# VH-VL binders against Large ribosomal subunit protein uL30 (rpl30): the designs that were tried, part 23

Target 1, 158 residues: Large ribosomal subunit protein uL30 (rpl30), of Saccharolobus islandicus (c3nh88)
Amino acid sequence: MVELLGIIRIRGWAKAPWYINETLEMLRLRYNFNTMMYPKTSQILGMLNKVSPYVTWGEIDPDTLKLLIIKRLETAKGDKVSDSYVKEVLKIENIDTMVKQLYEGKIYLHKLDQYFKLPIRLHPPKGGFKGSVKRPYKNKGEFGYRGDKINELMRRMM
Short names: E, the ipSAE of ESMFold2; O, the ipSAE of OpenDDE; V2, 0.75 times the mean of E and O plus 0.25 times the DockQ between their complexes.

## First folded at step 13 (VH-VL; framework fv_bermekimab)

Design b152 (from b145 with heavy chain K58T, light chain A50S; at its last look DockQ between E and O 0.82; V2 from the best seeds 0.00; counts 0 for: pae E 2.6 > 2)
Fold by OpenDDE, look of step 13:
Structure b152 (fold): chain C 158 residues (1-158), chain A 119 residues (1-119), chain B 107 residues (1-107)
Amino acid sequence: as target 1 above (158 residues)
Amino acid sequence: QVQLVESGGGVVQPGRSLRLSCTASGFTFDDYAVHWVRQAPGKGLEWVAAIAYDGSNTYYAESVKGRFTISRDNSKNILFLQMDSLRLEDTAVYYCARDYWEGYYFDYWGQGTLVTFSS
Amino acid sequence: DIQMTQSPSSVSASVGDRVTITCRASQGISDWLAWYQQKPGKAPKLLIYSASDLQSGVPSRFSGSGSGSDFTLTISSLQPEDFATYYCQQANSWPLTFGGGTKVEHK
């Protein structure tokens, strides 16, 4: 089993240094409210720490991931993702199985850009952000690591 | 309570300049991107310009690009619109509006300030 | 630029009526669509964002639906205070653009 991180770009309009933008682009988080999923690795964590003021991340749970796929993930053609589509392009029985295989490390979402439009676009959170977007999550803010609380935020942004 | 108050509108001659202001209160101004939206008399709404929370980035409608400049003073909670080379087609009520967390939605608006032209 | 086309341009209705306003985008905008209400001499007011999310404080008789290119604002039971002009706005990409507006008038 692999740990999966959900990552959200929360500040996108302001200019950032080129080296920050480069990393954000590598993460496919070029625009505000772009969201991606990556396995939790030292490399990814290093990148996230580098761009911390512009993003927030945490461990995404299977229920949230499934919901994200259903509500916000789009096919290459721009349609909603269905069980039939997953079966067609991934030869996986359904979205539930897709989620399972993501956590098993059999497939990686960031490698499936030929079948899905990535990154996923989210809306600003319903009810707004709870803390300052200029402060770390751990300090009554919104950016940086927030652990399993990423799920609550993502659900509000779908 | 969130409040935006525009000022600086008036009667101007074509080719002249005018500077609009929008004073914000009731929220942390420098957490939000803000916009100018205008409405010609009896017409619809037209987006004019936007500025990032820190002023580092700006966006303009093609109709005003090169003539209008959006800026802000976060220390004073004020948004500005410098309008140069004004044209008759710029006649409108100008609204400042708060962007809903950079989501491209306008959740709060000012009362607007009117810009008109004299012959 | 993305053009937003509203229909009808005006509609006459009575209190209690169901009113439906349509907005069509010249290209797909997913659910990046907002609806605003504007009364004469007043600033616009946000009603719906993200195509279907009701802004805080907005009566539940207002609802938004649609995705892609076609969107609908529905007032389930028109109230006296609902006579106004309504605008859709795409939030998908720069430049931000509005529909031409729909005036809801008293029959």
Scores: ipSAE 0.903, ipTM 0.951, lowest interface PAE 0.5, mean pLDDT 96
Fold by ESMFold2, look of step 13:
Structure b152 (fold): chain C 158 residues (1-158), chain A 119 residues (1-119), chain B 107 residues (1-107)
Amino acid sequence: as target 1 above (158 residues)
Amino acid sequence: QVQLVESGGGVVQPGRSLRLSCTASGFTFDDYAVHWVRQAPGKGLEWVAAIAYDGSNTYYAESVKGRFTISRDNSKNILFLQMDSLRLEDTAVYYCARDYWEGYYFDYWGQGTLVTFSS
Amino acid sequence: DIQMTQSPSSVSASVGDRVTITCRASQGISDWLAWYQQKPGKAPKLLIYSASDLQSGVPSRFSGSGSGSDFTLTISSLQPEDFATYYCQQANSWPLTFGGGTKVEHK
């Protein structure tokens, strides 16, 4: 079983240095509140450390991932994802099985953009941000690693 | 209390320039993107321009692109709209509006300033 | 550009009535929709964002629903201060666009 990182771009309109933007584009985080999920690997963590002033991330739990798929993930046509769509295009039973296979590392969401519109676009958080987006989460701000608190933030942004 | 106050409207001649200002108070101005939205008399709302919280990116409606320039001075909490080459179709009340955390919803608006094309 | 079509253009109603206003997008916008209230001579005021989320300080008699291309603003029991023009706005893509407005008038 693998841990999945949920990653949200939270500084979207300000221009970043070109080398930071290159990494953000590789992560598919070009615009504000673009959101992606990647397996927790040393490569992904290295990229996140490089772009940390512009993103927030943490380990997404299965319940939050299922909600994200149901509420925010879209088909390539822009429709909501359903069990029947997942069965048709992924040849698996339902969304619960899709979530399971993502955590097993059998499929990777970022490799499925022929079937899903990626990146995911979240709404601004209900109640706004609690701290400055210009400061680290661990220092009364919002950017960088937030551990399991990524799940609370994502739920406020769905 | 969040406040946005527009100024600089008036009656202008065809092809002339005008500069609108919007003074912000009651919030941390440089945390927010801000927009200009206009409303012709008796008509609906039209989005005009937007600027990132640090001024580094700007966006324009096609109808004003190349003629209008949005800018901000974060040290003075002021948003500007420089309107060059004014036309009859630019006659409107111009509002400044705060973007809700770059989500493209306008949670606070100013009172508006009227720009009237003459002749 | 995404065109936003509101219906009706105006409605006559009495205090206490349930008022329903619709907004249709020319293409799917998921739930990227806001509703605004505008009184004569005043700036618009945000009521609903994300199609159904009530803005802070807005009375609970206002509610929004819909997804995709069809959206509804409902006022459950009209109050005297609710006579105004209502606009929808899509937040799906640039350029941001508004509906033509629905004027709620006193019978």
Scores: ipSAE 0.501, ipTM 0.830, lowest interface PAE 2.6, mean pLDDT 91
ESMFold2 (binder alone), look of step 13: mean pLDDT 94; pTM 0.956

## First folded at step 14 (VH-VL; framework fv_bermekimab)

Design b153 (from b150 with light chain A50K; at its last look DockQ between E and O 0.66; V2 from the best seeds 0.00; counts 0 for: pae E 3.1 > 2)
Fold by ESMFold2, look of step 14:
Structure b153 (fold): chain C 158 residues (1-158), chain A 119 residues (1-119), chain B 107 residues (1-107)
Amino acid sequence: as target 1 above (158 residues)
Amino acid sequence: QVQLVESGGGVVQPGRSLRLSCTASGFTFDDYAMHWVRQAPGKGLEWVAAIAYDGSNKYYAESVKGRFTISRDNSKNILFLQMDSLRLEDTAVYYCARDYWEGYYFDYWGQGTLVTFSS
Amino acid sequence: DIQMTQSPSSVSASVGDRVTITCRASQGISDWLAWYQQKPGKAPKLLIYKASDLQSGVPSRFSGSGSGSDFTLTISSLQPEDFATYYCQQANSWPLTFGGGTKVEHK
């Protein structure tokens, strides 16, 4: 089973230094509340630590990932993702099986941009941010690693 | 208490320039993207321009592109709209509006400043 | 550009009436829709964002629904302070666009 990191850009429209901006572009996190999921690897963690002031991330759980697919992920044409769409384009029975295969490492969402509109765009969090987006999560802020608290934040942004 | 106060409107001649200002208070100005929205007398609302919280990105309606420039001074909490090559169709009340956490929803608005033309 | 078509352009209603306003987008906008209230001589005020979420301080008699292309704003029991013009606005793509407005007038 693969651990998946959910990653949200939380300083929207920010001008980053060119070397940071290259990393954000590689992660597909150019704009406000762009969101991606990647397998937890040393390369991804290294990239996240480099761009930490602009993003927040943590380990996404399967229930939150399923909700994210149902509520926010769009087909390449911009429609909602359904069980029938997943069956048609991925030859996978339904969204539950898609989630399972993502955690088994059989498919990678970031490689499926011919079928899905990526990155995912989230809404601003209901109730707003609880801390400053300019401070680390660990210091009364919002950016950087937040562990399993990423799931609570994502649910407020769907 | 969030406050947005526009100024700089008035009566101008077509083809001239005008600079609008919006002074913000009661919130951390450089946490928020800002917009200009206008409303011609007796007409509906029209989005004009947007600027990122740090000024790094700007967007414009096609009707004003190349003629209007949005900018901000985060040290003074002021949003600007520089309007060049003004046309009669630019007649409107101009509102500054705060973007709700960059969701493109306008949660606070100023009371507006009127731009009109003399003959 | 995404055109936003509001209906009706005006409605005459009495205090206590249920009022429904519709907004149609020229293409799908998911739930990226807001509703604003504007009284004469005043700036607009945000009522609803994300198609159905009430802004803080907005009375519960206001509700929004819809997704994709068709949206409604409902006032369950009209109050005297609700006579105003209402606008929808899409937040899906640039340029941001508004509906033409619906004026709710006292009968």
Scores: ipSAE 0.446, ipTM 0.822, lowest interface PAE 3.1, mean pLDDT 91
Fold by OpenDDE, look of step 14:
Structure b153 (fold): chain C 158 residues (1-158), chain A 119 residues (1-119), chain B 107 residues (1-107)
Amino acid sequence: as target 1 above (158 residues)
Amino acid sequence: QVQLVESGGGVVQPGRSLRLSCTASGFTFDDYAMHWVRQAPGKGLEWVAAIAYDGSNKYYAESVKGRFTISRDNSKNILFLQMDSLRLEDTAVYYCARDYWEGYYFDYWGQGTLVTFSS
Amino acid sequence: DIQMTQSPSSVSASVGDRVTITCRASQGISDWLAWYQQKPGKAPKLLIYKASDLQSGVPSRFSGSGSGSDFTLTISSLQPEDFATYYCQQANSWPLTFGGGTKVEHK
């Protein structure tokens, strides 16, 4: 099984150094509220630590991922993703199976940009951020690693 | 309680400058991007400018670019709009508005300050 | 720039009426759309964001719908305090732009 990270760009207006922006772009997190999913690797974690003041991330669970796909992921044409679409382009039976295969490491969402519009665009969280966007999550803030709490945030941003 | 209070409006001559201020209270000012939105008498709303929470980035409407400067003093919880080379078409009530966490929505507004021109 | 075309410019209605206001974007803006209410001499008030989410404290008689380019604000049963001017606003991209407004007046 593959451990999957959900990553959200939470600060997009402030200017960042070029080397930070470069990394953010590599992660497809160029703009505020962009969200991506990546397998948890040392490389990804290294990148996230580098850009931590601008993003928040954690382990995304299957239910949240499914919801994200259904509510916010768009096809290459800009339509909502459906079971029939998944079957058509990925030869996967449905979205549930797609989610399963993502966690099995059979497919990776970040490699499917020919079929889906990536990154996924979210809205600011309903009710707003609970902490300061200028502080780490662990210090009454919002950026950086937040573990499984990424799911709650992501759901509020869908 | 979130509160935004504009000041600095008044009667001005074309070509002159004016500086508007917006004093914020009731929230962590430097967590939020801020905007200016204006409304000509009897007309609709027009977005004017935006500034990042730390002032590092600014956005302007084409109609004011090069003439207006948005800034902020986070130590004093004040948003500013420096208006240079003022034109008659700049006549409006100017509102400061809080951005909803960089979502481009305006969740709180001041009551506005009027900028008019002498005939 | 994204132009927001709002219609109608004005509507006469009575208390209890269903009022519908439409807003069309010149290009797709997904659900990055807000609605505001403004009463004479007052600042605008955020009613709806994300095309359909009600701002805190907004009565449930207000609702928003639509995605892409066509959006609708609906007041299911107009109340006396609802007579005002309403504006749509796209939050998709710079520059931010508003619709021309719709004035809801007494019949």
Scores: ipSAE 0.840, ipTM 0.931, lowest interface PAE 0.6, mean pLDDT 96
ESMFold2 (binder alone), look of step 14: mean pLDDT 94; pTM 0.957

Design b154 (from b150 with light chain N92D; at its last look DockQ between E and O 0.82; V2 from the best seeds 0.00; counts 0 for: pae E 2.3 > 2)
Fold by OpenDDE, look of step 14:
Structure b154 (fold): chain C 158 residues (1-158), chain A 119 residues (1-119), chain B 107 residues (1-107)
Amino acid sequence: as target 1 above (158 residues)
Amino acid sequence: QVQLVESGGGVVQPGRSLRLSCTASGFTFDDYAMHWVRQAPGKGLEWVAAIAYDGSNKYYAESVKGRFTISRDNSKNILFLQMDSLRLEDTAVYYCARDYWEGYYFDYWGQGTLVTFSS
Amino acid sequence: DIQMTQSPSSVSASVGDRVTITCRASQGISDWLAWYQQKPGKAPKLLIYAASDLQSGVPSRFSGSGSGSDFTLTISSLQPEDFATYYCQQADSWPLTFGGGTKVEHK
């Protein structure tokens, strides 16, 4: 099984150093509230630590991932993703199976940009951020690692 | 409670300069991007400029680019709009507005300050 | 630039009426759309963001719908305090742009 990280850019307007921007672009997080899913690897974690002040991330659960796909993921044409679409382009029976295969490491969302519009665009969280976006999550802030709490945030941003 | 109070408006001659201020209170000012939005008398709303929370990035409407400068003093919780080379078409009530977490939505507005021109 | 077109420019209604205002974007903006209410001599007030999310404190008689290019603001039962001008605004890209406004006035 693969651990999947949900990553959200939460600071998009502030100027960042070029090397930070480069990493953000590599992660497909060019704009604020862009979100991506990646397998939890040392490489990804290294990148996230590098751009920590601009993003927040954690372990995304299957229910949240499914919801994200249904509500916010768009096809290459800009339509909502459906079971039929998944079957058509991925030869997967439905979205549930897609989610399952993502966690099994059979497919990777970041490699499916020919079928889906990536990154996924989110809205600012309903009710706003609870802490300062200039501070780490661990210190009454919002950026950096937040573990499974990423799911709650993502749901508020859909 | 969140409060935004504009000041600096008044009667000005074309070609002159004017500096508007917006004093913020009731929230952590430097957590938020800020905007100026204006409204000509009897007309609709027009976005004017935006500034990042730390002032590092600025955005302008084409109609004011090169003439207006948005800035902020986070130590004083003040947003500014320096308006140079003013034109008659700049006549408007100028509102400062808070951006809803850089989501491009304006969740709080000041009551505005009027900029008009002498005939 | 994205042009936002509101319809109608004005509407006469009575208390208790259902009022519908439409907003059309010149291009697809997904659900990056907000609605504001402005009363005479007052600053605008955010009603709805993300096309359908109700801002905190806004009465439930207000609702937003739509995606892509066509959007609708609905007041299910107009109240006396709802007579005002309403504006849509796209939040998709720079420059941010507003609709021309819709004045809801007494019949």
Scores: ipSAE 0.917, ipTM 0.956, lowest interface PAE 0.5, mean pLDDT 96
Fold by ESMFold2, look of step 14:
Structure b154 (fold): chain C 158 residues (1-158), chain A 119 residues (1-119), chain B 107 residues (1-107)
Amino acid sequence: as target 1 above (158 residues)
Amino acid sequence: QVQLVESGGGVVQPGRSLRLSCTASGFTFDDYAMHWVRQAPGKGLEWVAAIAYDGSNKYYAESVKGRFTISRDNSKNILFLQMDSLRLEDTAVYYCARDYWEGYYFDYWGQGTLVTFSS
Amino acid sequence: DIQMTQSPSSVSASVGDRVTITCRASQGISDWLAWYQQKPGKAPKLLIYAASDLQSGVPSRFSGSGSGSDFTLTISSLQPEDFATYYCQQADSWPLTFGGGTKVEHK
């Protein structure tokens, strides 16, 4: 099964140094609370470490990914994603099957921008951030790797 | 307890400028984007300007672009609005407002300061 | 610019009444909508964000609904402290814009 990284931009409007901003734009994280999912690879991890002061990430679980698709993912035209839409454009049974295939590595969300509006835009977290967005998660802050705690944060941002 | 206190309002004569201040307390000021929102007497609310938490990006309503400048001093926890080339239509109560984590929702407001243009 | 149209402009109500206020956006804004309450001589207060999420400390008699372009604020049982003017605000796109307001008045 493939590990998927959920990645959220959590710091500021896009005014990072040009070399950081270039990497953020490649990840499709141009604006605050832009959110993307990528397979966990050494390339993606390298990019995340480069931009770590501006993002937080971790391994997204299937239940959280399903909720994200239902609540926040939009079709290219901005409509709600439904089982019938997924069946029509991806030729798969439903959203549950879409989630399963993402974890099987049969489809990649970042390659489906002709069918879906990407990146995903999240709301600010209910209850706010627990620490400073200018400090690492591991040191009483919010940015950087947070492991499975990314799921709790994402749920508060839907 | 989050508090925002505006100051610097008053009567503005032709040819004069005015600088509004908003002093923030009870929260980490440089974690938050800030806004100015105004309300003409007996009228509704109008968004005026916004500034990123570090001051690096600024946005303005078309009605004030080129005339007003938003800025902040994060070392002193102060938000500013420099008001130049004022018009009669700028008469309003001016509120500073905190952006809820750059979601563009205003979760805390100051009590406002009145600016009156005297023609 | 996204224009926000509120209706009605005013409503006369009694304590205990169910009050419904509507807000329509000139284009789709998903659920990027906030509601504010403003009493005379005071600053606005955030009630609801993200169309339906209640701000901390706001009584549960306030609720919001809608998505896309049509939104509703409901006060399930009006209290004396709820007589005020209510504004919607879109948070979808620059410039941020407010509705014209709805004044909830004592009958």
Scores: ipSAE 0.531, ipTM 0.843, lowest interface PAE 2.3, mean pLDDT 91
ESMFold2 (binder alone), look of step 14: mean pLDDT 93; pTM 0.952

Design b155 (from b150 with heavy chain R98K Y108L; at its last look DockQ between E and O 0.78; V2 from the best seeds 0.00; counts 0 for: pae E 2.7 > 2)
Fold by OpenDDE, look of step 14:
Structure b155 (fold): chain C 158 residues (1-158), chain A 119 residues (1-119), chain B 107 residues (1-107)
Amino acid sequence: as target 1 above (158 residues)
Amino acid sequence: QVQLVESGGGVVQPGRSLRLSCTASGFTFDDYAMHWVRQAPGKGLEWVAAIAYDGSNKYYAESVKGRFTISRDNSKNILFLQMDSLRLEDTAVYYCAKDYWEGYYFDLWGQGTLVTFSS
Amino acid sequence: DIQMTQSPSSVSASVGDRVTITCRASQGISDWLAWYQQKPGKAPKLLIYAASDLQSGVPSRFSGSGSGSDFTLTISSLQPEDFATYYCQQANSWPLTFGGGTKVEHK
């Protein structure tokens, strides 16, 4: 089984150093409230630590991922993702199976940009952020690692 | 109380300069991007400029680019709009507005300050 | 630039009426749309963001719908305090742009 990280760009308007922007670009997090999913690897974690002040991330659970796919993921044409679409382009029976296969490591969302518009665009969280966007999550802030709490945030941003 | 209060408006001659201020209170000012939006008398709303929470990035409407400068002093919770080379078409009530966490939505507005021109 | 076209420019209605205002974007903006209410001599007030999310404190009689390029603001039962001008605003891209406004007037 693969651990999946949900990553959200939360500081997008402020200028960042070029080397930070380069990493953000590599992660497909060019703009604020862009969100991506990646397997939890040392490489990804290294990148996230590098761009920590501009993003927040944590372990995304299957229910949240499914919801994200249904509500915010768009097809290459800009339509909502459906079971039929998943079947058509991925030869997977439905979105539930897609989610399952993502966690099984059979497919990776970041490699599916041929079929889906990536990154996923989110809205600012309903009710707003609870802490400062210029502070770490662990210090009454919003950026950096937040573990399972990424799910609550992501749901408010859909 | 969460509020924005504009000041600095008045009567000005074409070609002159004017500096508007917006004082924020009741919220963490430097957590938020800020905007200026203007409204000509009897007309609709027009976005003018935006600035990042730390002032590092700025955005302008084409109609004011090169003439207006948005800035902020986070130590004083003040947003500024320096308006140079003013034109008659700049006549408007100027509102400062708080961005909803860089979502491009304006969830808090000031009362506005009027900029007009002498005949 | 993205042009936002509101319809109608004005509407006469009575208390209790269902009022519908439409906004069309010149290009697709997904659900990046807001609705504002402005009363004479006052600053605009955010009603709806993300096309359908109700801002905190806004009465439930207000609702937003739509995606892509066509959007609708609905007041299910117009109240006396709802007579005002309403604006849509796209939040999809720079420059941010507003619709021309719709004035809701007494019949």
Scores: ipSAE 0.903, ipTM 0.951, lowest interface PAE 0.6, mean pLDDT 96
Fold by ESMFold2, look of step 14:
Structure b155 (fold): chain C 158 residues (1-158), chain A 119 residues (1-119), chain B 107 residues (1-107)
Amino acid sequence: as target 1 above (158 residues)
Amino acid sequence: QVQLVESGGGVVQPGRSLRLSCTASGFTFDDYAMHWVRQAPGKGLEWVAAIAYDGSNKYYAESVKGRFTISRDNSKNILFLQMDSLRLEDTAVYYCAKDYWEGYYFDLWGQGTLVTFSS
Amino acid sequence: DIQMTQSPSSVSASVGDRVTITCRASQGISDWLAWYQQKPGKAPKLLIYAASDLQSGVPSRFSGSGSGSDFTLTISSLQPEDFATYYCQQANSWPLTFGGGTKVEHK
């Protein structure tokens, strides 16, 4: 089983230093509320620490990932993802199976941009952010690691 | 109280310049992107320009690109619109609008300032 | 540019009526749509964002629905303060664009 990090860019439009922007581009987090999922690896964690003032992340759970696929993920043409679509292009039964295989490490969403429009774009959170996006989550803010609290934030942004 | 207040509108001659100001109060101004939206008399709404919360990035409607400049002074909580090479088609009430967390929804508006032309 | 087409351009209604306003995008915008209310001589006010989410302080008689290219604003029971012009706006891509407006008038 693989831990998946859900990563949301929460400071967009602003000009970041070029070396920060380079890393954000590699993560596919060019614009505000762009969202990606990556397996939890030392490389990804290193990149996140480098760009932490601009993003928030945590371990996404399967229920939230399924909702994200249903509500926000789009096909390459911009349509909603359906069970029939994943069966056609991934040769798997349905979205539940897609989620399962992502957590089994059999497929990687970031390598499927031939079939899906990536990154995912979220709405601003219902009720707004509870702290400053310019401060760390751990210090009355919003950016950086938030653990499993990423799931409640993502649900408010769908 | 939470508000946006525009100023600087008035009657000008075509080809001249005008600078609009929008003063924000009651919220943390530099947390939000800001916009200008205009409305010609008896007409609908037209988005004009946007600026990032720190002023680093700007967007413009094609109809004003190269003539208008959006800017902000976060130390004074003021949004600006410098309007150069004004045309009769720029006649409108100009609204200052606050973005909802860069989602491109306008959750707070000023009451507007009218720009119109003499003759 | 994404063109937003509203219909009807005006509607005559009485207090208590159910009012439905539609908005169509020239291309798919998913649910990136807002609705605004504007009373004469006043600034617009955000009612609904993300196609169906009510802005804080907006009465529950307002509701939004739709996704893709077709959207609806519904006022379940019109109140005297609801006579106004309503605008949709797409938040999908630059430039941001508004519909032409729908004026809700007293019958």
Scores: ipSAE 0.509, ipTM 0.844, lowest interface PAE 2.7, mean pLDDT 91
ESMFold2 (binder alone), look of step 14: mean pLDDT 94; pTM 0.955

